VH-VL binders against Peptide methionine sulfoxide reductase B3, chloroplastic (MSRB3). Designs and how they scored, part 3

Target 1, 158 residues: Peptide methionine sulfoxide reductase B3, chloroplastic (MSRB3), of Oryza sativa subsp. japonica (Rice) (q6auk5)
Amino acid sequence: RGTAGRRRLQVVVAMSSSAPPPPPGSVQKSEEEWEAILSPEQFRILRLKGTEYPGTGEYDKLFAEGVYECAGCGTPLYKSSTKFNSGCGWPAFYEGFPGAIARTPDPDGRRIEITCAACGGHLGHVFKGEGFNTPTDERHCVNSISLKFIPASEDSKL
Below, E stands for the ipSAE of ESMFold2; O stands for the ipSAE of OpenDDE; V2 stands for 0.75 times the mean of E and O plus 0.25 times the DockQ between their complexes.

## First folded at step 1 (VH-VL)

Design C2 (framework fv_cofetuzumab)
Fold by ESMFold2-Fast, scan of step 1:
Structure C2 (fold): chain C 158 residues (1-158), chain A 120 residues (1-120), chain B 111 residues (1-111)
Amino acid sequence: as target 1 above (158 residues)
Amino acid sequence: QVQLVQSGPEVKKPGASVKVSCKASGYTFTDYAVHWVRQAPGKRLEWIGVINAGTGNTYNNQDFKGRVTMTRDTSASTAYMELSRLRSEDTAVYYCAREGYSYGMEFDYWGQGTSVTVSS
Amino acid sequence: EIVLTQSPATLSLSPGERATLSCRASQSVDSYGNSFMHWYQQKPGQAPRLLIYDASNRATGIPARFSGSGSGTDFTLTISSLEPEDFAVYYCQQRSNWPYTFGGGTKLEIK
């Protein structure tokens, strides 16, 4: 289904005005270099594709305004405005910043892995068509430990 | 180098509470999760729950929800599991285990176990 | 809850023989391109010892005679040539879904 609105480019004004997004694969480090800068738990999840337990993540129930960055490379991944309560026990988002999230189907075809496009850090999985009333009908189910929350400091009264 | 050392054996009456400790050394305590597992005499291993040592957030097996409380002390590098309203069927050896570096979250290091006996 | 069924419950063999231990899951334990099945050895009065993680990876310090295989719902632990110290109880464990569950164990005993 096309509409007039779908002919327009999706532009994230804050990112395009402050700094260009990093290119896919632009952050490359050896396993030893990542292990030196990441905590063991961050390394396990971001580099070894681990999963945190439901309800234990720092951002599972956080709905403050801000931006979620990749904990490994600092690339902005999600706006807080795209976060929603899916009840899954992990932070859930219905879309990422343009070009920020890479998708790779699992070998069994059941799930689609999502990673930081810049550094390849493992985030979680994306699920489609679950009937959530969001603009994308997607659920990006993301490990809190893969993310770093940056609170909005705009002195907004909204 | 990595070690988990648990508190000594406990004998409790039905209805009492028991608190087992697990002191970690040889790694950065707050960077790993601590799991609790029990084994009743002659029975299989049974997973109780997990605590993220950095955040203090927990996830407990539904069979223990409402009776188990897991906490940690980051300054002492010690995790605790408290089980309340004890019954005779809670008689078991209780283990703490560290979540290892892997995609599969294996238990790479275990405490020696704490025997808990519930008898009247 | 994923149920793990180990067979046989007891396996009687002699030193030098090959042991094959089975673990079947009620649902697939595959996730993120991995099979989330682990194997542990337990001797009486001792804590479990990790042998194999993620179906086929041998843990640090574990002898080469131990190997794991399988994917989806069917998993096997193999000991190529039994040593006297290998007679113990072996448990499989899945971490694909909560709660984490263990199999009922296979007791490896001297024939």
Scores: ipSAE 0.008, ipTM 0.533, lowest interface PAE 9.9, mean pLDDT 83

Design C3 (framework fv_cofetuzumab)
Fold by ESMFold2-Fast, scan of step 1:
Structure C3 (fold): chain C 158 residues (1-158), chain A 121 residues (1-121), chain B 111 residues (1-111)
Amino acid sequence: as target 1 above (158 residues)
Amino acid sequence: QVQLVQSGPEVKKPGASVKVSCKASGYTFTSYYVHWVRQAPGKRLEWIGVINPYSGDTYNNQDFKGRVTMTRDTSASTAYMELSRLRSEDTAVYYCARDLGYDFWSGYDYWGQGTSVTVSS
Amino acid sequence: EIVLTQSPATLSLSPGERATLSCRASQSVSTSSYSYMHWYQQKPGQAPRLLIYDASNRATGIPARFSGSGSGTDFTLTISSLEPEDFAVYYCQQSNEWPYTFGGGTKLEIK
């Protein structure tokens, strides 16, 4: 037996999951090509797995209607309707578009990296089982710099 | 600006209890975990535990078993650490610190100024 | 309990020199994705200041001369060119396993 107690309530042993298939026409570029098209900060976060400082992101407090795309490849990742206020200091979503988000789980299940399935760009992390009033009980905490917000047109509401 | 302000110094007798406060400002108090750490004179830092200010859930170092209680007041944006049955070896500076991340394992980006607790007969 | 051993205990250098500080863990503090090792600077009478989190990420406001590296059990903090204000005590800390633990510190002092 190992260490007992409240530690076990925080350690979620997730079953090993395969990354979802990327959308048709998955985006493949060399790191040199990514450096040419991304800003230095976008490159640091999307390609080098950096983290933006909490509370500073462009989308941290934005709740307008629209779609969040990958800043690197333009793949739609999240609907604004899945965005919620978790208070974490980064934009939070409870689910992505089907197949859009890849997961790389840590062996202990405590931290799971999320990436754009199409291009591999680092988005942030997903957390489970925190009791949020959402359909999935998941919190996708995502760097604003990894995202590009596309405001909804009147046609998008139909 | 983000700031954590702790209560003033305490001098206690062995067997007494001490309650240290940590008032947060400049951010959403319930969004970040609060850790408690102490440092005895000339010694390394020692982690005491962590509280989730949103839920009130706590995780404590077992070296303090049965003696430490962490609480918070969300309306006052204040975290508290109470240590009971004080011993001379509890003499230390006690710090509160904010976890950098949306979890409680990301490192501590803001610290209180520290509260000196002296336990002497 | 994960024990963190910092070496050397004291490092005597001059401004402009490169400092390399070591932290070794008694067991791995890394998963396949992350290394839960953080570095702090402490000056006398002050609270610690976060320098590096998750092994290699600089905290906001920390000068580029500070860098962190390593994984598993072996971690390094490097200061590429020492400034007078860098002479302080440096602590590593792991957050992979409870209880979270700190190293014994490396005191960086003027030669």
Scores: ipSAE 0.000, ipTM 0.502, lowest interface PAE 13.7, mean pLDDT 83

Design C4 (framework fv_cofetuzumab)
Fold by ESMFold2-Fast, scan of step 1:
Order: structure tokens, then sequence, then C-alpha cells
Structure C4 (fold): chain C 158 residues (1-158), chain A 122 residues (1-122), chain B 111 residues (1-111)
């Protein structure tokens, strides 16, 4: 919530409103390069499709204003305004930024995986038709480790 | 062998509080959520709420608004449910259950405690 | 909240017969390839036992004679050939929305 985050959040907002989203696959790195720049936990989730235990993620109960970026490539993925309380133990969002989220059926054909469209980083899964009172009736169930929260700048008065 | 063992039966007067314990063994306590469910005599099961054993985060059924408190002690591998301002309609068997997370993103209750009988009578 | 209606309330059968138990939800409990409906067995004086999760998956240790099916609002638990130990109360449970809710139960009793 400090002024240090203001320019980064402003850049993210400007990209969202005036620039097209990064094209699918626009961030390409070898797995060796990803392993060098990500933490072991980030690499396990984003590149090896791991899952964090429910209720343990940093963003599970965070409802502050801001933007959630891909922890791997920095692409804006979700506005905090799309985050809702699904009660499931993971951060839940009802929609991503336009073009930011890619969908792929799991190999078993039963779930739909969501990934960062720009870099292919694993986020989690999307579920539809659960009756939540949201505009999309979708729940994007996302690992906190796949995300980096950028707080909205707030002018401190007093 | 995975098991949940609950505290013994309680008899309480209206207006009192009851605290039920649920001790886990045979698995890593902090890797699972603990759900609480009750069943009044001859009635259906009723979900009370859930606590993450790892984080301590809770989500409670609004029907118990302001009356239920869930906690856990990771060193003792024990979950607790306290229900306050008891009334006769709270007479029930109270169960704790382990929430196993399946790949669908859903909890099912795969391991249950034996139940704790709570009787509220004047 | 989602209301679950189980029918029949009581089903009287003999060992060796096929049992079909129904659970209907007041709204869909299915989305994106999943149906968030679970089935439990409860015997007198005992805690419930998980039989089926996500409509059709048998829980660990549950005999093959138990099967679940259905999607949307209509779900079925089938026991292909009843054994004496199968006479119990069966509950369906949804986790599609908070709060989680259970059906009223179907009592399976010996004829």
Amino acid sequence: as target 1 above (158 residues)
Amino acid sequence: QVQLVQSGPEVKKPGASVKVSCKASGYTFTNYAVHWVRQAPGKRLEWIGVISAYSGNTYNNQDFKGRVTMTRDTSASTAYMELSRLRSEDTAVYYCARGEYYGSGSYAFDIWGQGTSVTVSS
Amino acid sequence: EIVLTQSPATLSLSPGERATLSCRASQSVSSSGYSYMHWYQQKPGQAPRLLIYDASNRATGIPARFSGSGSGTDFTLTISSLEPEDFAVYYCQQRSDWPYTFGGGTKLEIK
C-alpha cells in the first residue's frame, strides 16, 4: 500500500486499459532458465503443475485492492475486484483480464486447467455453473504461489 | 491407521457453552481440513463449518452466527468446536470429520470421529 | 441453500436384490465436468462412512457393488446385489455451494 508500488500498479492499469494483452506464448524460456529465476516452490507450481494445500496460500483470505500478476512473467492476470469468497481454501476469481488466462482440458478430460496465456505457468483450474452470484458463474481456483499481489496505491491522509 | 477421537458426552443447561475436542492420529494433521457436522435424534446431518488445521482459517455456516468458534492446536493434533448460548434444539451428536481434497476441488469427509453426544436440558 | 430431497424415505428389500436410491437437488450441483455430490452410509450408533465422492467415484475400500451416477440435479446410488451389512441409512451431500447440505436420508431395511 506504499507509494513505492504506485508506478508498478499504474503501469499494470495502463497495460490493461490502453495496450493489448500479451499474446499467447509471448514469454518463452527454457525450463533451465525458469528454474534459475523462480524459487523452488514457484517452479514446482508454475512449471511442474503442483498444487498448494487449501487454506495455506498467502492470498487465500486477502481482499485488499490491487492486481494479481503471474509470479513467473509478471503478466496481469486478475483484478482484486473479481476476487470472491468461495470458501474453498484457495484464492478464487470469477474472471481474468481479457486474453490473460488460457484454458486446457486436463489429460484425464475431467478438469479444465488454467494457465498464464503469456508464459504457460500453471495457475489452477476453472469451474463453471456452481451457482455463485458472480457475473460469469465461474470460479478460477488459483494457487497463491502462482500469483504476485500488487497493492493499489492509496493516498494516506493523516 | 487414520483416526479422529472425540471427547466424551456432555449434559448442559440452556444458556451454557460446550467445547468438543477432536484428536487426530495416523496422518499429518496440518495437511487436512477439519469439518464439524451435527445430527439431532432422528434428523438429517447438518454442516456446522470447517477449519484449516494448517492456517487456523475458518468458514462457518451462518445458521450458527455468533455462537460457534473453531480452533486447533497443531502441537496436540487436536481440533475444537465451541458452541455457546445452548438451547434444547442443539441436542445432537456432534461429529468432526477430515476433509479430503479431491482433484475436482471438492471436499468429501473420508474419516469421521465417533461422535460426541451433547444433551441440552433444563 | 441447496435443498437435497432423497427418495424413497424407506426401501425394504432382501439380500441379493438391487437397490436404487435417488437424490434430487433444488439447483444444479454440476460444473465443468464435475458433479459435487457425495454419498455416505450410516449404521445405528455409528458415524457416517464415505461411499461415493463427486457423483461416481468409489472411496477407498468401498466394494464394487456400490456405484453412483447422475449429473445436474438428479443423482442415483446403486447397490447391485445387497449384502446383509448394507442395510443402513444412506445420505447424499452437496458441496457445490456453502453451506454444505445433506439429504433427509433413505433407510434401507430388510424385508
Scores: ipSAE 0.007, ipTM 0.525, lowest interface PAE 11.3, mean pLDDT 83

Design C5 (framework fv_cofetuzumab; at its last look DockQ between E and O 0.05; V2 from the best seeds 0.00; counts 0 for: pae O 7.5 > 2, placed apart)
Fold by OpenDDE, look of step 2:
Structure C5 (fold): chain C 158 residues (1-158), chain A 121 residues (1-121), chain B 111 residues (1-111)
Amino acid sequence: as target 1 above (158 residues)
Amino acid sequence: QVQLVQSGPEVKKPGASVKVSCKASGYTFTSYGVHWVRQAPGKRLEWIGVISTYSGNTYNNQDFKGRVTMTRDTSASTAYMELSRLRSEDTAVYYCARDSYGDYLYYFDYWGQGTSVTVSS
Amino acid sequence: EIVLTQSPATLSLSPGERATLSCRASESVDYYGTSLMHWYQQKPGQAPRLLIYGASNRATGIPARFSGSGSGTDFTLTISSLEPEDFAVYYCQQSSNWPLTFGGGTKLEIK
């Protein structure tokens, strides 16, 4: 009577060690290197600090579950849960990942520019105190071109 | 006071290149983009392109088909526009202008005095 | 490209009169309640000077007699009472699409 040894399949849950977001300034490329890997439009927005026209961005009306990464360096910037409809014509978020967003006041004192802390890529501007019903009452107004949306995997619901 | 001062008039032959300079003062040079616009005699203003003075990156009017090269020297607070393969139709006054950061608006709040470029055989 | 048509090409008026200048775009330049139309003044031998941005916002240092209005495809620059220094060429400019484009201009001349 051969005792069939139940081989416990140790499901090695490969804990996908979500690599901590790269430290600020950790991604350094020359402008020539960026130009080589970015599309012309990405280059215009991320590196030239251009602005896409309102209502034209791919992610303006997207509210699916996932993470928005920097289109330049791939650093996670925003959770979909922080996205809200501000009606401004661009993707709006009330909060970024800790340390992921750098802020620089514009010279005119009217706006605050936001950039990817990792690579310095231009994202848009942040506005405060506009009266939105969000936890921070901040509006990160971000160019869709500056972002890459990564849908939540079915496995991440575990 | 914000000022943009451009280089002097140029006379060139067809096929040559011209490089116009624009020296900025009265503000932080790297905080504002610089646009280039030209005006041919009796014609409307024509947008050439824009340069980020911070990164040096450029976005040009595709109508120029790669003939335009924009650069900047941050140490000198100076922007440059070079137009190659000159034609008689390139005869115009060339202006540099400061980019205004009014939200998503691209308008020009300060202008250089203009540089006359004449292309003649 | 967006084509801007200005009318009239020439406007002859006297000091003290009201001037109305038109700029028509080949397509709408409106985005979320903002019109991406701007106005400039140019005097002979000088660079253009910004007058109005965003259809109706007066630039810094521009006299109150200058005003802008309009939306969609039709825009107007108004000078309520002309001063001698106002006789110049006026241009509209759009930033709704690339490339940025200008109108053909209206020459405001003294009658």
Scores: ipSAE 0.017, ipTM 0.626, lowest interface PAE 7.5, mean pLDDT 88
Fold by ESMFold2-Fast, scan of step 1:
Structure C5 (fold): chain C 158 residues (1-158), chain A 121 residues (1-121), chain B 111 residues (1-111)
Amino acid sequence: as target 1 above (158 residues)
Amino acid sequence: QVQLVQSGPEVKKPGASVKVSCKASGYTFTSYGVHWVRQAPGKRLEWIGVISTYSGNTYNNQDFKGRVTMTRDTSASTAYMELSRLRSEDTAVYYCARDSYGDYLYYFDYWGQGTSVTVSS
Amino acid sequence: EIVLTQSPATLSLSPGERATLSCRASESVDYYGTSLMHWYQQKPGQAPRLLIYGASNRATGIPARFSGSGSGTDFTLTISSLEPEDFAVYYCQQSSNWPLTFGGGTKLEIK
């Protein structure tokens, strides 16, 4: 469908770039639309707030240089340089890109949920004040399934 | 109808390996994870681990790590659990059970009938 | 790991009586407004059968006499009026943290 198809493809490409993150809530889809484009496991985690099986995540032990994007919408969320080894069984980061990560207290008030600010996809939880030797003393404990790693060499090709 | 059908009973010597199968039918195999649970005679249920049927990635209880290998065949809708370096204390009934990717609750609505594994010299 | 303690280990009752079975977790199993605690019934030679999921939801086909309650660390399975087929072993299971764990079981036996 001509120009309509081209516009959709260009939006997807823009979402996958290293450009500044989209405005909060700028990527909206119905749950039916998310279910159609996400794997069953991605849907469980990103849309239903599930927790991936510990230690099974592709990025749990990855420390290569690159950028971690939202697996749902392609928004850049974390630089590899903010990743650290916390031992939690999931990838850990001490900060996200400006405006990329939204924070919401859990309904029980015990933890703080982190989500992709653009699409609302569930990433995991942030913990503060644990004494890690990082600039923020925060641990963003994130599901690998919520992320898509883009290696620095691949970014250079772009 | 939903069914999980496991392979038949096994008798093994100490040091051997055993591979148990769990064939799923009546539902979309890759929309549910498969967990493995065992029960020694007169003892509690013990969780062994889980395999993502979609990705093939596994997580094993530390008590079994290094001895348990879980795999699946999506074309056959079958999950497998192999336990190596068998000891007499591994004598148990081994169950597979499914876990829906449609919720975050991780409970087991359907179970296999169980596979008896006896380790004796 | 989360340790689940079931009490009593054995409960001797007669048909028609009320059964109350306890499961206590070493830490809270609540997550996003739901308690990640589930109950199973097991008869000799059989696989476990799901009774209750998320602390209080009856599984498909489970009679109304079975109910679950509790939140946080303290959970109860209640059978309002025992039928002969209810004499079995009951296990609680948590899914709030990994590895997943089961309680030691409560054996419900005929007095």
Scores: ipSAE 0.350, ipTM 0.768, lowest interface PAE 3.4, mean pLDDT 88
Fold by ESMFold2, look of step 2:
Structure C5 (fold): chain C 158 residues (1-158), chain A 121 residues (1-121), chain B 111 residues (1-111)
Amino acid sequence: as target 1 above (158 residues)
Amino acid sequence: QVQLVQSGPEVKKPGASVKVSCKASGYTFTSYGVHWVRQAPGKRLEWIGVISTYSGNTYNNQDFKGRVTMTRDTSASTAYMELSRLRSEDTAVYYCARDSYGDYLYYFDYWGQGTSVTVSS
Amino acid sequence: EIVLTQSPATLSLSPGERATLSCRASESVDYYGTSLMHWYQQKPGQAPRLLIYGASNRATGIPARFSGSGSGTDFTLTISSLEPEDFAVYYCQQSSNWPLTFGGGTKLEIK
């Protein structure tokens, strides 16, 4: 129950909290290479910009302590403390790790796509100024399938 | 080929529940979502909700106020929709429909034949 | 929720004529170069039949006389030369935002 142990989740969380995300574009694979390592659902969302059904994602109602990584490349994207209940049917975060999230306005100007900066994997969209009582008043509306949750352990809890 | 076959007509009293089945054939059931849509006589189509046949997770239209339960049995390639606390305005034909899950466009390419549900006092 | 308004509510035409049906969305339904607007035909006592998806793509088995066009908020279904079997109700459906919604329909009837 102490702080002793090898290869614990605390070490992974501490490294993701202490290290900057990989540079933009630093993870590059062909679409064939992505298809070989991603599940069919992950490929459809991350590479083909699909959108999961609302309310169906594994992380929609998850509020456990930990870190959400890119399901494609493993880059830390969101810490659990930025997750909030928006009622929209997808995981919502008000802030990503610095430099981890890239933004691109869509062609109609209505929405702004968010992607993993390292690999370009599609995450979803960000909405601004909706009036949520959060530090940024932003909603990163993210497909659960684009994420991999890494829970904190009790040993690393402060 | 692709086919969705629904259970037969139902006549119910107010306050009861109805469960409609939708048996799929001719495709890999877990590769496509199933939606439920209803149409009251002479009215437009109204979307009820969707079930991911892969995960079993669901999302329903909030207009139904938590009265809808959608399930599926992958071994039987069958989706189900249960509507509880029935009211006379729930009288409609209820359809199941397969979506275009992998296309992200979410149009309905195949529909069940419809199940008539009549709620009368 | 995106409201779809179809016009006209009823369109009376003869076989051989050209039909033009309109669907207007309360906000843009575009997504990454695709308009998430779809069209269905429904005959009495039958389930809807998919005609057009993504605004302009004909579904499998749909005759070439059916075509769709439009983007953003304004969409059109055109039937170039009406056949007797084309007299039915036509619905548009959007999938840009949840809940998914349908228009009120255009009844295409024989004059």
Scores: ipSAE 0.082, ipTM 0.683, lowest interface PAE 6.5, mean pLDDT 86
ESMFold2 (binder alone), look of step 2: mean pLDDT 93; pTM 0.953

Design C6 (framework fv_cofetuzumab)
Fold by ESMFold2-Fast, scan of step 1:
Structure C6 (fold): chain C 158 residues (1-158), chain A 121 residues (1-121), chain B 111 residues (1-111)
Amino acid sequence: as target 1 above (158 residues)
Amino acid sequence: QVQLVQSGPEVKKPGASVKVSCKASGYTFTTYAVHWVRQAPGKRLEWIGVINAGNGYTYNNQDFKGRVTMTRDTSASTAYMELSRLRSEDTAVYYCARSEYDILTGYFDYWGQGTSVTVSS
Amino acid sequence: EIVLTQSPATLSLSPGERATLSCRASQSVSYSGDSYMHWYQQKPGQAPRLLIYDASNRATGIPARFSGSGSGTDFTLTISSLEPEDFAVYYCQQRSNWPPTFGGGTKLEIK
C-alpha cells in the first residue's frame, strides 16, 4: 500500500513532432525482446540490416503530411516536408530531425549506413553530392518497413 | 562461376498450378534477389516478381496478384515460383534471374536457362 | 508503370553495317546522375543476355562494338560493325520505378 501502491491518473502531455530525439543508444533491447514486439519483416530489416526491394514499400509513393517514426522505438526521424521523389523506388528524405539519424560507414567503405540513433534500427543509406536541388544535397534512402507514418492531426491544419 | 539451373518443362491443364524451381550456385544465395520473368511465344519479356533470398520477402507484379507465390529454401539455395489457376495465356518460357537489391543497380546479370510451361486448352 | 517503346520493331542490315536501336520511356528513368536503363540480347531458344547496364556500362564479356547512350527518356544501343552472331532480338529494360518493365524488342535481321 503506501505511496508506492498509490498513483493518480496522469494526463498525457503530447510533445511536438519536432521535439529533441532521445539520447543515442537510449533504447536497448535484447534480440528476443525485439522479436517479441516486431513483425518478422520489421525484425529482418531493423535488426538484421535487410534491404526492402525498390517499389515494394508502403511509403515509397506516399506524400501525405505527417511524421515518420522509427518502427522499432517510435522516435521521430523525418518530417514529410523533407520527403522528395528521387525516382529510385524507396522513400527518400533530404534531412532527418536533429540528432535522430546516426551514420556509420559500411564495412566495404563505399556507402554510409543510416540508423535510428536511439535504438540502432537499420534505416538504409545516405548519399551525398548527387546534385539534388535540396538544402542538404543529401538523399536518405530508407526502407518503408523501418518507418511508421503518423498522419498530421486535424488541429495541425490551422 | 555463377549458375542458375531451372526445373524441366511442364504441361498443365487450365485451372491447374505449376511450380518452377531455380537452383543457385557459385555465390552466396542469401545476399542476392531472385526475379521471375516470363516470355510468351513471340512476345516481350514480362516481369512477374522478386524474392529476397535472405529473408523471403516478396513483391509481385500486380498483373499476377493472387495467383503467384514465391518462396525459397536457403539450405538448398533454391528459389521457387508457383503460378495457380493457369490459363492458356500463361503458356510461356519462365526465367529466373539474379540481381542486387541495391538502390543503384537492378540489372539482371545471370539468368536461368528457362522452363517451358504449356497450358493446353 | 513506365512504358518502354522500342523502334524500329525490325531492323534489316548486312554484316559490317552500324546498327542503331532506340528505346523511349514514357517518363524519365534518370535520377541522381544515373540512368536506370539496361539492354539485353536474346537469341532463339536462349535466355536473355545482359549487354549494357545503367545506360552506358558494358557488361562483363561483351565485345567493344556494343555501346549504350542516352539519358532521361531517350536511349540508344549502338553496334558499330555488325557480326553474323549479332542478329538477334534486343530488349531495353528500366528499373528506376518498380515494377521493372521491358520494351517490345527490336529484331535485328540479315538483309
Scores: ipSAE 0.008, ipTM 0.527, lowest interface PAE 9.0, mean pLDDT 83

Design C7 (framework fv_cofetuzumab)
Fold by ESMFold2-Fast, scan of step 1:
Structure C7 (fold): chain C 158 residues (1-158), chain A 121 residues (1-121), chain B 111 residues (1-111)
Amino acid sequence: as target 1 above (158 residues)
Amino acid sequence: QVQLVQSGPEVKKPGASVKVSCKASGYTFTDYYVHWVRQAPGKRLEWIGVINPNSGGTYNNQDFKGRVTMTRDTSASTAYMELSRLRSEDTAVYYCAREMGYSSSWYFDYWGQGTSVTVSS
Amino acid sequence: EIVLTQSPATLSLSPGERATLSCRASQSVDYYGESYMHWYQQKPGQAPRLLIYDASNRATGIPARFSGSGSGTDFTLTISSLEPEDFAVYYCQQYSNWPYTFGGGTKLEIK
């Protein structure tokens, strides 16, 4: 398999991401601890599984080079190179960093929720088979407020 | 030490419901997904579904749609699987299993001992 | 659903011999660089025990004689030198797509 090239691409953007992502559930905090460090809107989205209005997110129209981290725990989740314009009104990515994104079907079974694997923070939902011209034919539709964009350094490439 | 301990054997009549429990210990219950798998006598393992103990969100194999309900009690560190409208072909050992993830992988690292469910008149 | 076919159904060997067990998927279980294929051991009356995850990684506590290989649709579990406690049923499992599925099993029995 071509795992060497994928590993090199993963580590080029951030020194702290040279290792695998934190184990699932490795960042555990009480409700009061999360409320103390998150804004009210971040808490609503990340911990209470809220959704921001379409087209209103900070990263909906951003296509600069960098890495998107979990706003709650700082785990790298998506490379800017995987971001694409799906027209959905939220930032869309076709894949996450290995092990960074957990998938759990919604209670209604119609959608698959995506969360930060390390802290369980709600990101949005993943959709498959919509015919997008991406390597995975997946659309990770993510709330901007769940993410923190870290611009690439002047000498970095994604 | 991680352990999943399931409820004892059940004998049910056709048409009844059965509710199997799986009590977790040795780790933070809400940090890991719980899956349910069954095995009829002499047959392969069959995946039933999954629950996220943190959110309560579930997904069930379509073969069980409308008959299976998964829940959890975070204060008791216990997951539950209820199967309704039982038939003789539901006779099986039912297992709970913890999902561990590392890198891009998800696998069942610990299993309960199994709960025998017999459906007979 | 992804169908997993294991062969042979039964493998008769003696302690000290090498065992090679095959698992073939009806479609690729690779997820963009990873192979979502796992191997479990099951003894009568017991729950399955994880041996190998992602085709080739040994689970914690699993002896070095167990190894896995393969990618895409074709996977192999190898036991380099059989010990008496290794005679059991072995199942492959794919984690690539919903619903998660298991192979029919290979029963390893003493000759």
Scores: ipSAE 0.008, ipTM 0.493, lowest interface PAE 14.8, mean pLDDT 83

